# Designs tried in a protein design chat: VH-VL binders against q1d823r4to122. Part 1

No score or structure here was measured in a lab: all are predicted.

Target 1, 119 residues: q1d823r4to122
Amino acid sequence: RVLIVESEHDFALSMATVLKGAGYQTALAETAADAQRELEKRRPDLVVLRAELKDQSGFVLCGNIKKGKWGQNLKVLLLSSESGVDGLAQHRQTPQAADGYLAIPFEMGELAALSHGIV
Below, numbering starts at 1 at the first letter of every chain, in headers, positions and changes, except where a header shows other numbers; antibody chains are not in Kabat numbers.
F, E and O are the ipSAE of ESMFold2-Fast, ESMFold2 and OpenDDE, as the mean of both directions, binder to target and target to binder. V2 is 0.75 times the mean of E and O plus 0.25 times the DockQ between their complexes.
[cut] marks letters that were taken out.

## First folded at step 1 (VH-VL)

Design c6 (framework fv_tocilizumab)
Fold by ESMFold2-Fast, scan of step 1:
Structure c6 (fold): chain C 119 residues (1-119), chain A 122 residues (1-122), chain B 107 residues (1-107)
Amino acid sequence: as target 1 above (119 residues)
Amino acid sequence: QVQLQESGPGLVRPSQTLSLTCTVSGYSISSGYYWSWVRQPPGRGLEWIGYIYHSGSTTYNPSLKSRVTMLRDTSKNQFSLRLSSVTAADTAVYYCARDRYELSGGLYFDYWGQGSLVTVSS
Amino acid sequence: DIQMTQSPSSLSASVGDRVTITCRASQSISSYLNWYQQKPGKAPKLLIYAASSLQSGVPSRFSGSGSGTDFTFTISSLQPEDIATYYCQQSYSTPLTFGQGTKVEIK
């Protein structure tokens, strides 16, 4: 089960379509607040998390997930349009690091391949 | 310069647990990358066992998953492999390796340990 | 699991020859393929990643090409130090899987 946290609805649906095609069940959240609610309701195997959410930084949410009760058991794939490769490489070196990273834009096949490798 | 070195017993009895440690120098294992174990039976090809991400998250080869545990010790800059219920089929050279992720091409092993031969025999 | 099949299993060639090894994936893996060189008694060494990217410090006589299911590794002018077994490896999905290897010998 994959939770997709992405404020841009069309992009979220595109990612959901690719992951469903790869055999995953998907759920969508448009804000960090909605994502926290979904996580409390039912733990996914993977969170696909946009860094640029409308209500909170996805980097902050990633840190909260990794410090929280699921820790290592909940995988996070972090997506960013603004941080670029350098910024993502720096985040990768922190205690709040995600399990995978994709800089936007990316090919949808990269999302499927990384998600499979993480889960 | 990043270096990886395997250590652990070279002889394990059938039904016991194989335990190996990889000591990393030149880079902190908690700072990045995936850290893998790969094995090679004498005269045969390479088999990926699993990896541990720098956060501590693990993924194991399904063929070995029920017998494999990987752990990290960040204070010693080490990660370890435990393989339970061994048989003669587990006799192999065991390598530790660092996996680097490239956005366009996925994971690849950029640094390897020298390998440690483990023989499973009574 | 994705199965990787190499051909040939072994070959013998002369110094200066162009050597080609192929690798076939049981399903499409895009460009998520790596090539390694292994000399007797040593750990594997990365030569090519992402199907065609040359690893830093690796001689330019080594090259890779292909995408999807069919991949090629080439040594443009075989040198004595290239005697080794070569492995392809897919990184598209876990478990990560290797081809069975191609042993390259000098005549």
Scores: ipSAE 0.005, ipTM 0.552, lowest interface PAE 13.7, mean pLDDT 84

Design c7 (framework fv_tocilizumab)
Fold by ESMFold2-Fast, scan of step 1:
Structure c7 (fold): chain C 119 residues (1-119), chain A 123 residues (1-123), chain B 107 residues (1-107)
Amino acid sequence: as target 1 above (119 residues)
Amino acid sequence: QVQLQESGPGLVRPSQTLSLTCTVSGYSISSGYYWSWVRQPPGRGLEWIGYIYHSGSTTYNPSLKSRVTMLRDTSKNQFSLRLSSVTAADTAVYYCARDLRYYPSGSWAFDIWGQGSLVTVSS
Amino acid sequence: DIQMTQSPSSLSASVGDRVTITCRASQSISSYLNWYQQKPGKAPKLLIYAASSLQSGVPSRFSGSGSGTDFTFTISSLQPEDIATYYCQQSYSTPLTFGQGTKVEIK
């Protein structure tokens, strides 16, 4: 049970295909608002979360998940195309840190391997 | 020292397009941050128009989305605002600003502003 | 959209007074709230970010607190140069929205 939050449709579908192949049930959300509705509908085990969303930073949504009602039991894998490795390393040191990080571009096998490691 | 400066016509006719440019000095706009436009009608409060990320992607206020276009010119280190079909309600001081909102370890706010450019929509 | 409401809309106080302004969000915004100072004819200036963090170079008499929906901005000892309009702004989600402003005057 993985919720994928990603505004680029083809990339979201590629990630869903890989995670389904790895044995996960997937749901998609294109915005932070859509992700919030999905989280309240049914709690996933993992949120694969893009930092660059149209309506709200994925870093903000990550913080909400980690300190909110879903926090301790819900894992977050944070993806960023624009924060780079250094930016993601800085976020890792905050109280709102995600459970895993991937800089875009990455190989789809990395997504599956890291997802298994944090769930 | 990073500085932002607005430029463009101070008078626009109703139904035409308002066009403003923000020139950035001391930092390359393609290297980071979100670059925003904020406006303020005379005697009233602040309204966010939209931003352009250093990569070129844009997000606009839904109330203005159908009329707004933001572009960047990395060779001149500028970003611009075009607001179409203007009316008297678009009369305002227009500010460009740097936004660290999406930078994970930076300030999550408008930390640098231009001086503002008054645009009057009048016949 | 997230609506930001400031209170009061204006106030007058004496030099040395403690001044308090409040800001309420229509929904929870965690700590993603900023405070700006705007003097007549000038651009806004960032004073506080992330609800309580003082921007570098800003005097320590300015402070912020709060989380969720209710936020407070305080000037511990009002100075003549603090005459301005103060705005809160949420940075939680787009569209970014500002409070209507609080005008602070001496006397």
Scores: ipSAE 0.025, ipTM 0.690, lowest interface PAE 6.7, mean pLDDT 86

Design c8 (framework fv_tocilizumab)
Fold by ESMFold2-Fast, scan of step 1:
Structure c8 (fold): chain C 119 residues (1-119), chain A 124 residues (1-124), chain B 107 residues (1-107)
Amino acid sequence: as target 1 above (119 residues)
Amino acid sequence: QVQLQESGPGLVRPSQTLSLTCTVSGYSISSGYYWSWVRQPPGRGLEWIGYIYHSGSTTYNPSLKSRVTMLRDTSKNQFSLRLSSVTAADTAVYYCARIEVTYDSTGYTYFDYWGQGSLVTVSS
Amino acid sequence: DIQMTQSPSSLSASVGDRVTITCRASQSISSYLNWYQQKPGKAPKLLIYAASSLQSGVPSRFSGSGSGTDFTFTISSLQPEDIATYYCQQSYSTPLTFGQGTKVEIK
């Protein structure tokens, strides 16, 4: 089960379509607050998480997930349009590191491949 | 409480631009959901035209993309459809509709509220 | 684009009959299929989403099943108010596409 946290709805649906095609069940959350509610309701295997959310930084949410009750049991794939490849490489070396990273724009096939590798 | 209502000319001449407006009451179009247009030629099935997300992002059916524009007027709580270079094949009932997305399951989408429909005839 | 093929195009049945309509997708759409009812002169009304989930307020005689490419919509006991055209619609990817509709009439 994959939770997609993305405020750009068309982009979220595109990612959901690719992941559904790869055999995953998907759920969508538009904000960090919605994502937190969804995580309390049911536990996914992977969170696909946009860094640029309207209510909170996805980097902060990533850190909260990794420090929280789910810990390393819940995988995070972090996406960013503002950080680029070099910025995401820096985040990879922090205590809040995600399990995978994609700089926007990316090819949808890369999303499916990385999701499979993480889960 | 959410209601959608189409308005605009019922007769458009070939080669002109078809223009329709959907007025929404009971919910602010800038606060959520996709806002969509769907058409139905007389005696035929439904064809999705496109949608505009509450942020302003648009997605159009590729078969119509070169002729379609959707816009929001948040001050009037309206969204509109413009379809250029019309022919008799564009004669249809045009519906505006809202698309819901389920956030707490698998991201299912469906049309939950519809306008009553506005018949547009393309004729000289 | 995902093509939706609906069958039959029309049917006539008696009150109390079980009515079955099928919908086939040109590629796998998992469970991302909706069913709508359209009465003459009216806008479509959602009955079923996610292939088998009954919309709130919709009578329990309506049901949906299937996954992948083949889907079925059933009215377990046809009522006079069920005279309508029924449409399937895939929500798996854009463009959103509908079946051609099945007109249900009472004998």
Scores: ipSAE 0.005, ipTM 0.563, lowest interface PAE 14.7, mean pLDDT 84

Design c9 (framework fv_tocilizumab)
Fold by ESMFold2-Fast, scan of step 1:
Structure c9 (fold): chain C 119 residues (1-119), chain A 126 residues (1-126), chain B 107 residues (1-107)
Amino acid sequence: as target 1 above (119 residues)
Amino acid sequence: QVQLQESGPGLVRPSQTLSLTCTVSGYSISSGYYWSWVRQPPGRGLEWIGYIYHSGSTTYNPSLKSRVTMLRDTSKNQFSLRLSSVTAADTAVYYCARGSPEELLRYWGLGYFDYWGQGSLVTVSS
Amino acid sequence: DIQMTQSPSSLSASVGDRVTITCRASQSISSYLNWYQQKPGKAPKLLIYAASSLQSGVPSRFSGSGSGTDFTFTISSLQPEDIATYYCQQSYSTPLTFGQGTKVEIK
């Protein structure tokens, strides 16, 4: 089960379509607050998490997940349009590091392949 | 009450490995926090070396990453710093410190250093 | 790496003066900025965390403000025991980085 946290609705739907086609069950959250509620409710195996959310940094949410009760069984794939490759490399060096990273733009096939490798 | 104390040799020869141990009392190092090393060359500012998270995962300053190793000994409640291939530029007071996570409405940053050891001067000299 | 720049590098003031130190980050760090006091021969002591939160046991004359890239640390009424070097530090991303320090001296 994959939770997609992305404020841009059409992009979220495109990612959900690709992941459903690969055999995953998907849920969508538009904000960090909605993502927290969905994590409590659904307990996914993977969170696909946009760094640039309307209400809160996805980097901060990633840290909360990694420090919290979810443990090593919950994987995080971080997506960023603003941080670029250099910013994502910096985050990878923190104890709140995600399990995978993709810089926007990327091809949808990369999302499916990386998700398979993480889960 | 939490206390940290550094120990290890105060003199290291160039090209050798600098080894320091931090002994923690009042809190188990495996139960939380970022257990950190920070150094200060004489008359200069503070430089973060790295930390070991309570789970055992480590993060090092990229400027030192090829030379740094941090380990923990949970049975002795200690964590250690090893810095290889030292030069005179590594002469500094070395502090161990506890990195406490900042909680801002359920959001955590990397933390602030709320407890420090007294510091151990390590001189690199032939 | 996030570069932290303090201003001024040193200052001299009289007992009772208001002292202000600024810290600038090379990119936005939200509110993940801490302030430390270091007296000669001693370990640094945490005064302020999360830009504006006063550490337990620290006198109320110390305060911090700011967010994003620009931060301020203030001593409302300088006391003799406040003579020290003050450092800002970002906790937003690794490597954790400190400002170069501001030395506060009595005139």
Scores: ipSAE 0.005, ipTM 0.548, lowest interface PAE 14.6, mean pLDDT 84

Design d1 (framework fv_dupilumab)
Fold by ESMFold2-Fast, scan of step 1:
Structure d1 (fold): chain C 119 residues (1-119), chain A 123 residues (1-123), chain B 112 residues (1-112)
Amino acid sequence: as target 1 above (119 residues)
Amino acid sequence: EVQLVESGGGLEQPGGSLRLSCAGSGFTFSSYAMTWVRQAPGKGLEWVSSISGSGGSTYYADSVKGRFTISRDNSKNTLYLQMNSLRAEDTAVYYCAKGRSYLYGSGTLFDYWGQGTTVTVSS
Amino acid sequence: DIVMTQSPLSLPVTPGEPASISCRSSQSLLHSSGYNYLDWYLQKSGQSPQLLIYLGSNRASGVPDRFSGSGSGTDFTLKISRVEAEDVGFYYCMQALQTPYTFGQGTKLEIK
């Protein structure tokens, strides 16, 4: 089960299609608030999380997940369009690091491959 | 529906200053990188400057570094270009262009364009 | 700086016939992500530029499927399978791999 947190509908749907094709069940959330409600309902194996969400930073939600707010060992793949490779490398060195990172743009095959490697 | 409307162009003498504005609507302004591209009369397109969604990163063409400053006010959905020390070769139509949600610095930047505003630098 | 070179610079075409525009870059536009950071824009007379193709081969929203982009590395092609009167204008390729972003000289497509 993968929870995709992404406000751009077409991009979210493309990611869901790729992950479903790879054998995952997917759920979509458009905001960090919606993502938190989904996390309360049913714990996923992986959260694919956009850093640039409308209601709060995805980095903040990533930090709360990694602190164990919704249980230990919940995996996060963090996607960012504003943070460069260097910015994501810096976040990778923090205690609240995600399990994987993709700088937008990326190939959909990379999303599937990294998701498989993480879960 | 995405709309970008430029304003602030006009006639100025060499050494003068102008401030261009670009008002965005129909999208979450703060979530997208914004860019200025210019076109001299009868010539092709030339990238001028870009700014990240947060305003924390700015980029400039060598021809305008030190003279032009790009900025944005996300509370007003407005992009600015402050042009100082104007030269005759700055004469062009200046277009405001919206980036996608892609990583700025490598990727598609210009999915929507404004109508342009004309800057003429002449004595 | 990356130099972008287009050919031909002038392309007269009979309506219904195909057209091809070439774009070459002075260095590879293939990023480690697997994407070619090459976009195509169309500027019709008296109008602003509009995005036609992005990342080498992806059609922008609303762009007819008679337009296609292909190529990798340093050699890219924009094809129009059947030219229509509304396609007249200047076509520009642009590299978005690194700043400064640079455009080709432009190709003027006109009806014969």
Scores: ipSAE 0.006, ipTM 0.547, lowest interface PAE 11.9, mean pLDDT 84

Design d2 (framework fv_dupilumab)
Fold by ESMFold2-Fast, scan of step 1:
Structure d2 (fold): chain C 119 residues (1-119), chain A 123 residues (1-123), chain B 112 residues (1-112)
Amino acid sequence: as target 1 above (119 residues)
Amino acid sequence: EVQLVESGGGLEQPGGSLRLSCAGSGFTFSSYAMTWVRQAPGKGLEWVSSISGSGGSTYYADSVKGRFTISRDNSKNTLYLQMNSLRAEDTAVYYCARHLSYYGTGRYPFDYWGQGTTVTVSS
Amino acid sequence: DIVMTQSPLSLPVTPGEPASISCRSSQSLLHSSGYNYLDWYLQKSGQSPQLLIYLGSNRASGVPDRFSGSGSGTDFTLKISRVEAEDVGFYYCMQALQTPYTFGQGTKLEIK
C-alpha cells in the first residue's frame, strides 16, 4: 500500500496508475494535512511524498513522519522538482532523511523500480 | 529511448495560420513540461513557449503573445503550437523539447529535442 | 529580460587541444536555492540542439567527461579538455532563471 502525496492532481494520477500497474494499492493525498489524516487512518508501506506541496514543505512532513510513532518503520520516497539531484543529496545527510529520492522529472519506470527496492 | 517527432510545418502567407504537433514516445509524457524553441535562418536559438505537465500553466515570449497558443493532449502524448496571424519574422525551424521539470517553472534545462519542422512565412 | 553574451563567436581549434567558451549574463543567475540557472547546448551542423551541461556544472546523460562547466553569478565557462572532430558545431548558453528564457548568440567551434 502506497500513499501518494502530491498537490498536482494529474501528476498524482500518473504516479498512481504506474504503481497500480506494478501491483500496489494506492491512496492519494493532495496536501500535507490530508496526508496526515490518511496516515492516522491506516499505515501504508510507503509514502511517495512531493517536496513542493500547496500547504507545507514535504521536507518538513518527511521530518515529522521520521520523528513520529512509525519512525524508520514507515518508508518515504521524496520527490522534488526544485531541489535537483544535489539538493536531494544534501537532504539525504540530515536526521530527517527519506529512504529514497527522485528528482522531477523522472521516468515512471524509475518510480516503480525504486518503490519496489524500498519496500 | 526518448523520442520527439514534429510535424505541421510548411509555407504560409503573412496573416495565415499553421498548427505544429510534437509526438512524444519512450517516456511518461504527462510527467514533463514541454517547450517550443525556434531558429530563424542563419540565426541563433529563441525560446517561444512552454507548458506545464498538466497543461495548466503556459508561458510565452513577448513576440508571440496573443498570436500563438501552446497546448497538449496527454492522452495522445502530443504537444501543439497553434500559430495565428503569421509574420515574415516567424520564419524559422521550430523545435519541440522536453523540460527537465514537471512545472515549467523556468529553472530546468531542455534535455531532449525533436528534429525540428520548418515554417516559412512569405508573400 | 536577461541578456546572455558569449565570447568568442568563432573558435578554430586543432584536434587534441583544449577549448574554452565564455558566457556572461546581464544579471546574476544564482538563485536563493544555491543553484546557478545556466545551461549549455551543442548544435551540430544540420542537427537539433542537444543538452551538454545544466545548472552550471552538471553533465547531461551521455556527455563525455572532457566537457565541463564552471562559474557562478554572471560569469560562466564551458571547457573541452581535448577537442575531437565530432565536437564541431554551435555552442549556446541559456539562462533558465526566469522567463523569457534567453540564449547567448552562439559560438561556432571549428576544426582546423
Scores: ipSAE 0.006, ipTM 0.577, lowest interface PAE 11.2, mean pLDDT 85

Design d3 (framework fv_dupilumab)
Fold by ESMFold2-Fast, scan of step 1:
Structure d3 (fold): chain C 119 residues (1-119), chain A 124 residues (1-124), chain B 112 residues (1-112)
Amino acid sequence: as target 1 above (119 residues)
Amino acid sequence: EVQLVESGGGLEQPGGSLRLSCAGSGFTFSSYAMTWVRQAPGKGLEWVSSISGSGGSTYYADSVKGRFTISRDNSKNTLYLQMNSLRAEDTAVYYCARSRGYLWTGSYYGMDVWGQGTTVTVSS
Amino acid sequence: DIVMTQSPLSLPVTPGEPASISCRSSQSLLHSSGYNYLDWYLQKSGQSPQLLIYLGSNRASGVPDRFSGSGSGTDFTLKISRVEAEDVGFYYCMQALQTPYTFGQGTKLEIK
């Protein structure tokens, strides 16, 4: 089960289509607040998380997930258009590191392959 | 109608400078990593430099490192290549291309839109 | 640096017959994601390069199904099932696994 947290609706649908094609069940959240509600309804195996959300930083949500009750049991694939290689490389070295990273833009098949490797 | 248009090429002497521009249209410019590729007369393709969508990460071929600077202005949908300390070996047609990026590997692949090229000639 | 080697460098073909171009890398292009970071490009005379295949085997938008890419690790092949006159030009493989990104020497496909 994969939760996709992405404010851009068409991009979120594209990611959901690819992941469904790869055999995953998907749910969409467009804000960190929506993502928190979805996480509380049912725990996914993977959160595909945009760093640039409407309501707060996805880096903050990633940190909350990794420090919180879910810890290492909930995998996070972090997507960013703004952080660049240096920003994502630095985040990877922190205690709140995601399990995978993709810089936007990326090829959709790569999303499916990385999701499989993480889960 | 997605397109890239280069400009700024010309004739320069060794040690001189040129600044190339690449204007994008018909797509969300900031969503794509951008790459410069050059081709010397009668020779094959050579990667020069790449830049992430945000502009925060840049990569260079060893032959141009310290002399060339890649940059972008997403508010203008424009990519730049500042070329300093030009050498005869820099003589080439310079193409800009949009590419997809996979940050984890530093990979900039799948250059699906290319400009027409701008010619740089460095001669004494 | 990863070195890319193409063969043949010159490929004369009769229209309608198949053609194959090989590309060999000095180290594996297979990433832990399961993808081979190898692209194929075509440059027709007087034109900019165009993308044919990305990530080993994926055809770019608008590319005819006559073109296919295969291979993994260090050995890759671009195949054209039935060469058309419009296919003439220089074909280049390119690795994008790590900087510096490198192209093969190019293969000139000509009609004989």
Scores: ipSAE 0.007, ipTM 0.580, lowest interface PAE 12.4, mean pLDDT 85

Design i1 (framework fv_indenebart)
Fold by ESMFold2-Fast, scan of step 1:
Structure i1 (fold): chain C 119 residues (1-119), chain A 122 residues (1-122), chain B 115 residues (1-115)
Amino acid sequence: as target 1 above (119 residues)
Amino acid sequence: EVQLLESGGGLVQPGGSLRLSCAASGFTFSSYAMSWVRQAPGKGLEWVSSISGSGGSTYYADSVKGRFTISRDNSKNTLYLQMNSLRAEDTAVYYCARGRTYFSGSWYFDLWGQGTTVTVSS
Amino acid sequence: QAVLTQPASLSASPGASASLTCTLRSGINVGTYRIYWYQQKPGSPPQYLLRYKSDSDKQQGSGVPSRFSGSKDASANAGILLISGLQSEDEADYYCMIWHSSAYVFGGGTKLTVL
């Protein structure tokens, strides 16, 4: 089960299509608040999380997930259009580091391959 | 009407600097990633640099990293390319191109300007 | 080695079909990439034609005729641009492009001559 947290509907659908093709069940959330409600309903194996959300930084939500707020070992793949490769490299060095990172733009094959590696 | 217009090209000596501009009109500039793509005389296309809609993310081809800086001023609907330490191999037509963001998670160039010529020669 | 390789030139007759190839370097699996195609006529900037990853992940550019289509040849590790019903105005340079390793990479381009 993968939860995709992304406010751009068409981008979210493209990611869902790729991950469904890879054999995952997917759910979509447009905001950090919606993502938190989805996490309470049913814990996923992976959260594909946009850093730039309308209501809260995805980095903050990533930190709460990695601190174990919704259980241990919940994997996070963090996507960012604003942080660039250097910003993501810095976040990777923190205690709340995500399990994977993709700077936007990226190819959908990268999403599938990285998700498989994280699983 | 939707368009991009480049300016700032010219003749410059090796080691010199130029700043290119691209004026955008007819769309919400801040909602789109923007790129510079160049083409040397009689040669193919080469991507130079890209910048996200907000300006928070920048990307550079290895051949220009450390010498060129991409930037934008969303209040003026203008994209810039600051080119320093120019080399003869930088001689090209420089195109401004708009990226379509988020439809498929990838930027691709759906709108191109007419180009501005940069010649690096002594 | 070049990431993307295109043949320098190709010629075909009006009404025939032309298949333009874009070959990915050994070690880069064409199956995982979305390949973008651009057309450039003399004296003009490039224009976007289409993108193709799979039949479920493809898009035609605005105003691009249906006789232009994308596909892949897995055995050749190549993307393919097919132009059917070739017309004189199709004479142009054609470029493929991918996003790879945090960079946009263009092929060298193929000059299509309509004889």
Scores: ipSAE 0.006, ipTM 0.595, lowest interface PAE 10.0, mean pLDDT 85

Design i2 (framework fv_indenebart)
Fold by ESMFold2-Fast, scan of step 1:
Structure i2 (fold): chain C 119 residues (1-119), chain A 123 residues (1-123), chain B 115 residues (1-115)
Amino acid sequence: as target 1 above (119 residues)
Amino acid sequence: EVQLLESGGGLVQPGGSLRLSCAASGFTFSSYAMSWVRQAPGKGLEWVSSISGSGGSTYYADSVKGRFTISRDNSKNTLYLQMNSLRAEDTAVYYCAKYPRGYSYGLTYFDYWGQGTTVTVSS
Amino acid sequence: QAVLTQPASLSASPGASASLTCTLRSGINVGTYRIYWYQQKPGSPPQYLLRYKSDSDKQQGSGVPSRFSGSKDASANAGILLISGLQSEDEADYYCMIWHSSAYVFGGGTKLTVL
């Protein structure tokens, strides 16, 4: 089970379609607050998390997940349009590092392949 | 099994051009990012260039920017490196190297390497 | 100054342990980096061995014996490749690698001689 946290509805649906095609069950959240509620109700195997959310930085939410009680067993794939490949490579070297990273724009095949490698 | 076979190396004069090829087999070529890594005689490894699975994104070491062009033909399972304005310091064995599981540039390592092809830039 | 520095050579006896160092340039904190290790045997291309960032973030390459392991020495600002129970087939060049400043950066390599 994958939780997709993305405020842009069309992009979230595109990611859900690719992941469902790859055999995953998906759920969508549009904000960090919605994601927190989903995590409390049903723990996924992977969170696909946009850094640029409406209510909170996805980098901050990633750090909170990783520091939390459940975070050590929950995988995070972090997506960013503003950081680019170089910025995401830098974040990977911090204590709040995600398990995987994709710079937007990316090819949908990369999302499926990287999700498979993480889970 | 994964195989990467480089070709196209040779002796070339300074300022000359050369095109390297890497024939890939044993995996879905278009799903994996690829790289070129070189090694000068008796020296260490130096990353040269990388390309995404679709060919839509390319990356270069500062030492080769503007002179080298990485490309791929997914219909032929072949990776290329076009080398222009060659210099003596480009003399090296050039290895074709594969990323694991479609990972993007900068986010992983090289899991399989070819045997290499030798480029000698000399007068 | 080089981003990564490795000793040019190291010798050790069969059955002993060898610790190969990869030192990061001053101003670059080893604690934040994932360090990748490669082995290159004479006449062969490089082979991926393992990666190490922390005990919770490490990976062994396929077919790589458990006697190869990674660690860090924070006081030396260095990554460490430990090879236990040295065998003659471990004689090779060893390279460390990191992602830094929009590029893959390799160390200069350490030639390990097993005598």
Scores: ipSAE 0.007, ipTM 0.559, lowest interface PAE 10.2, mean pLDDT 83

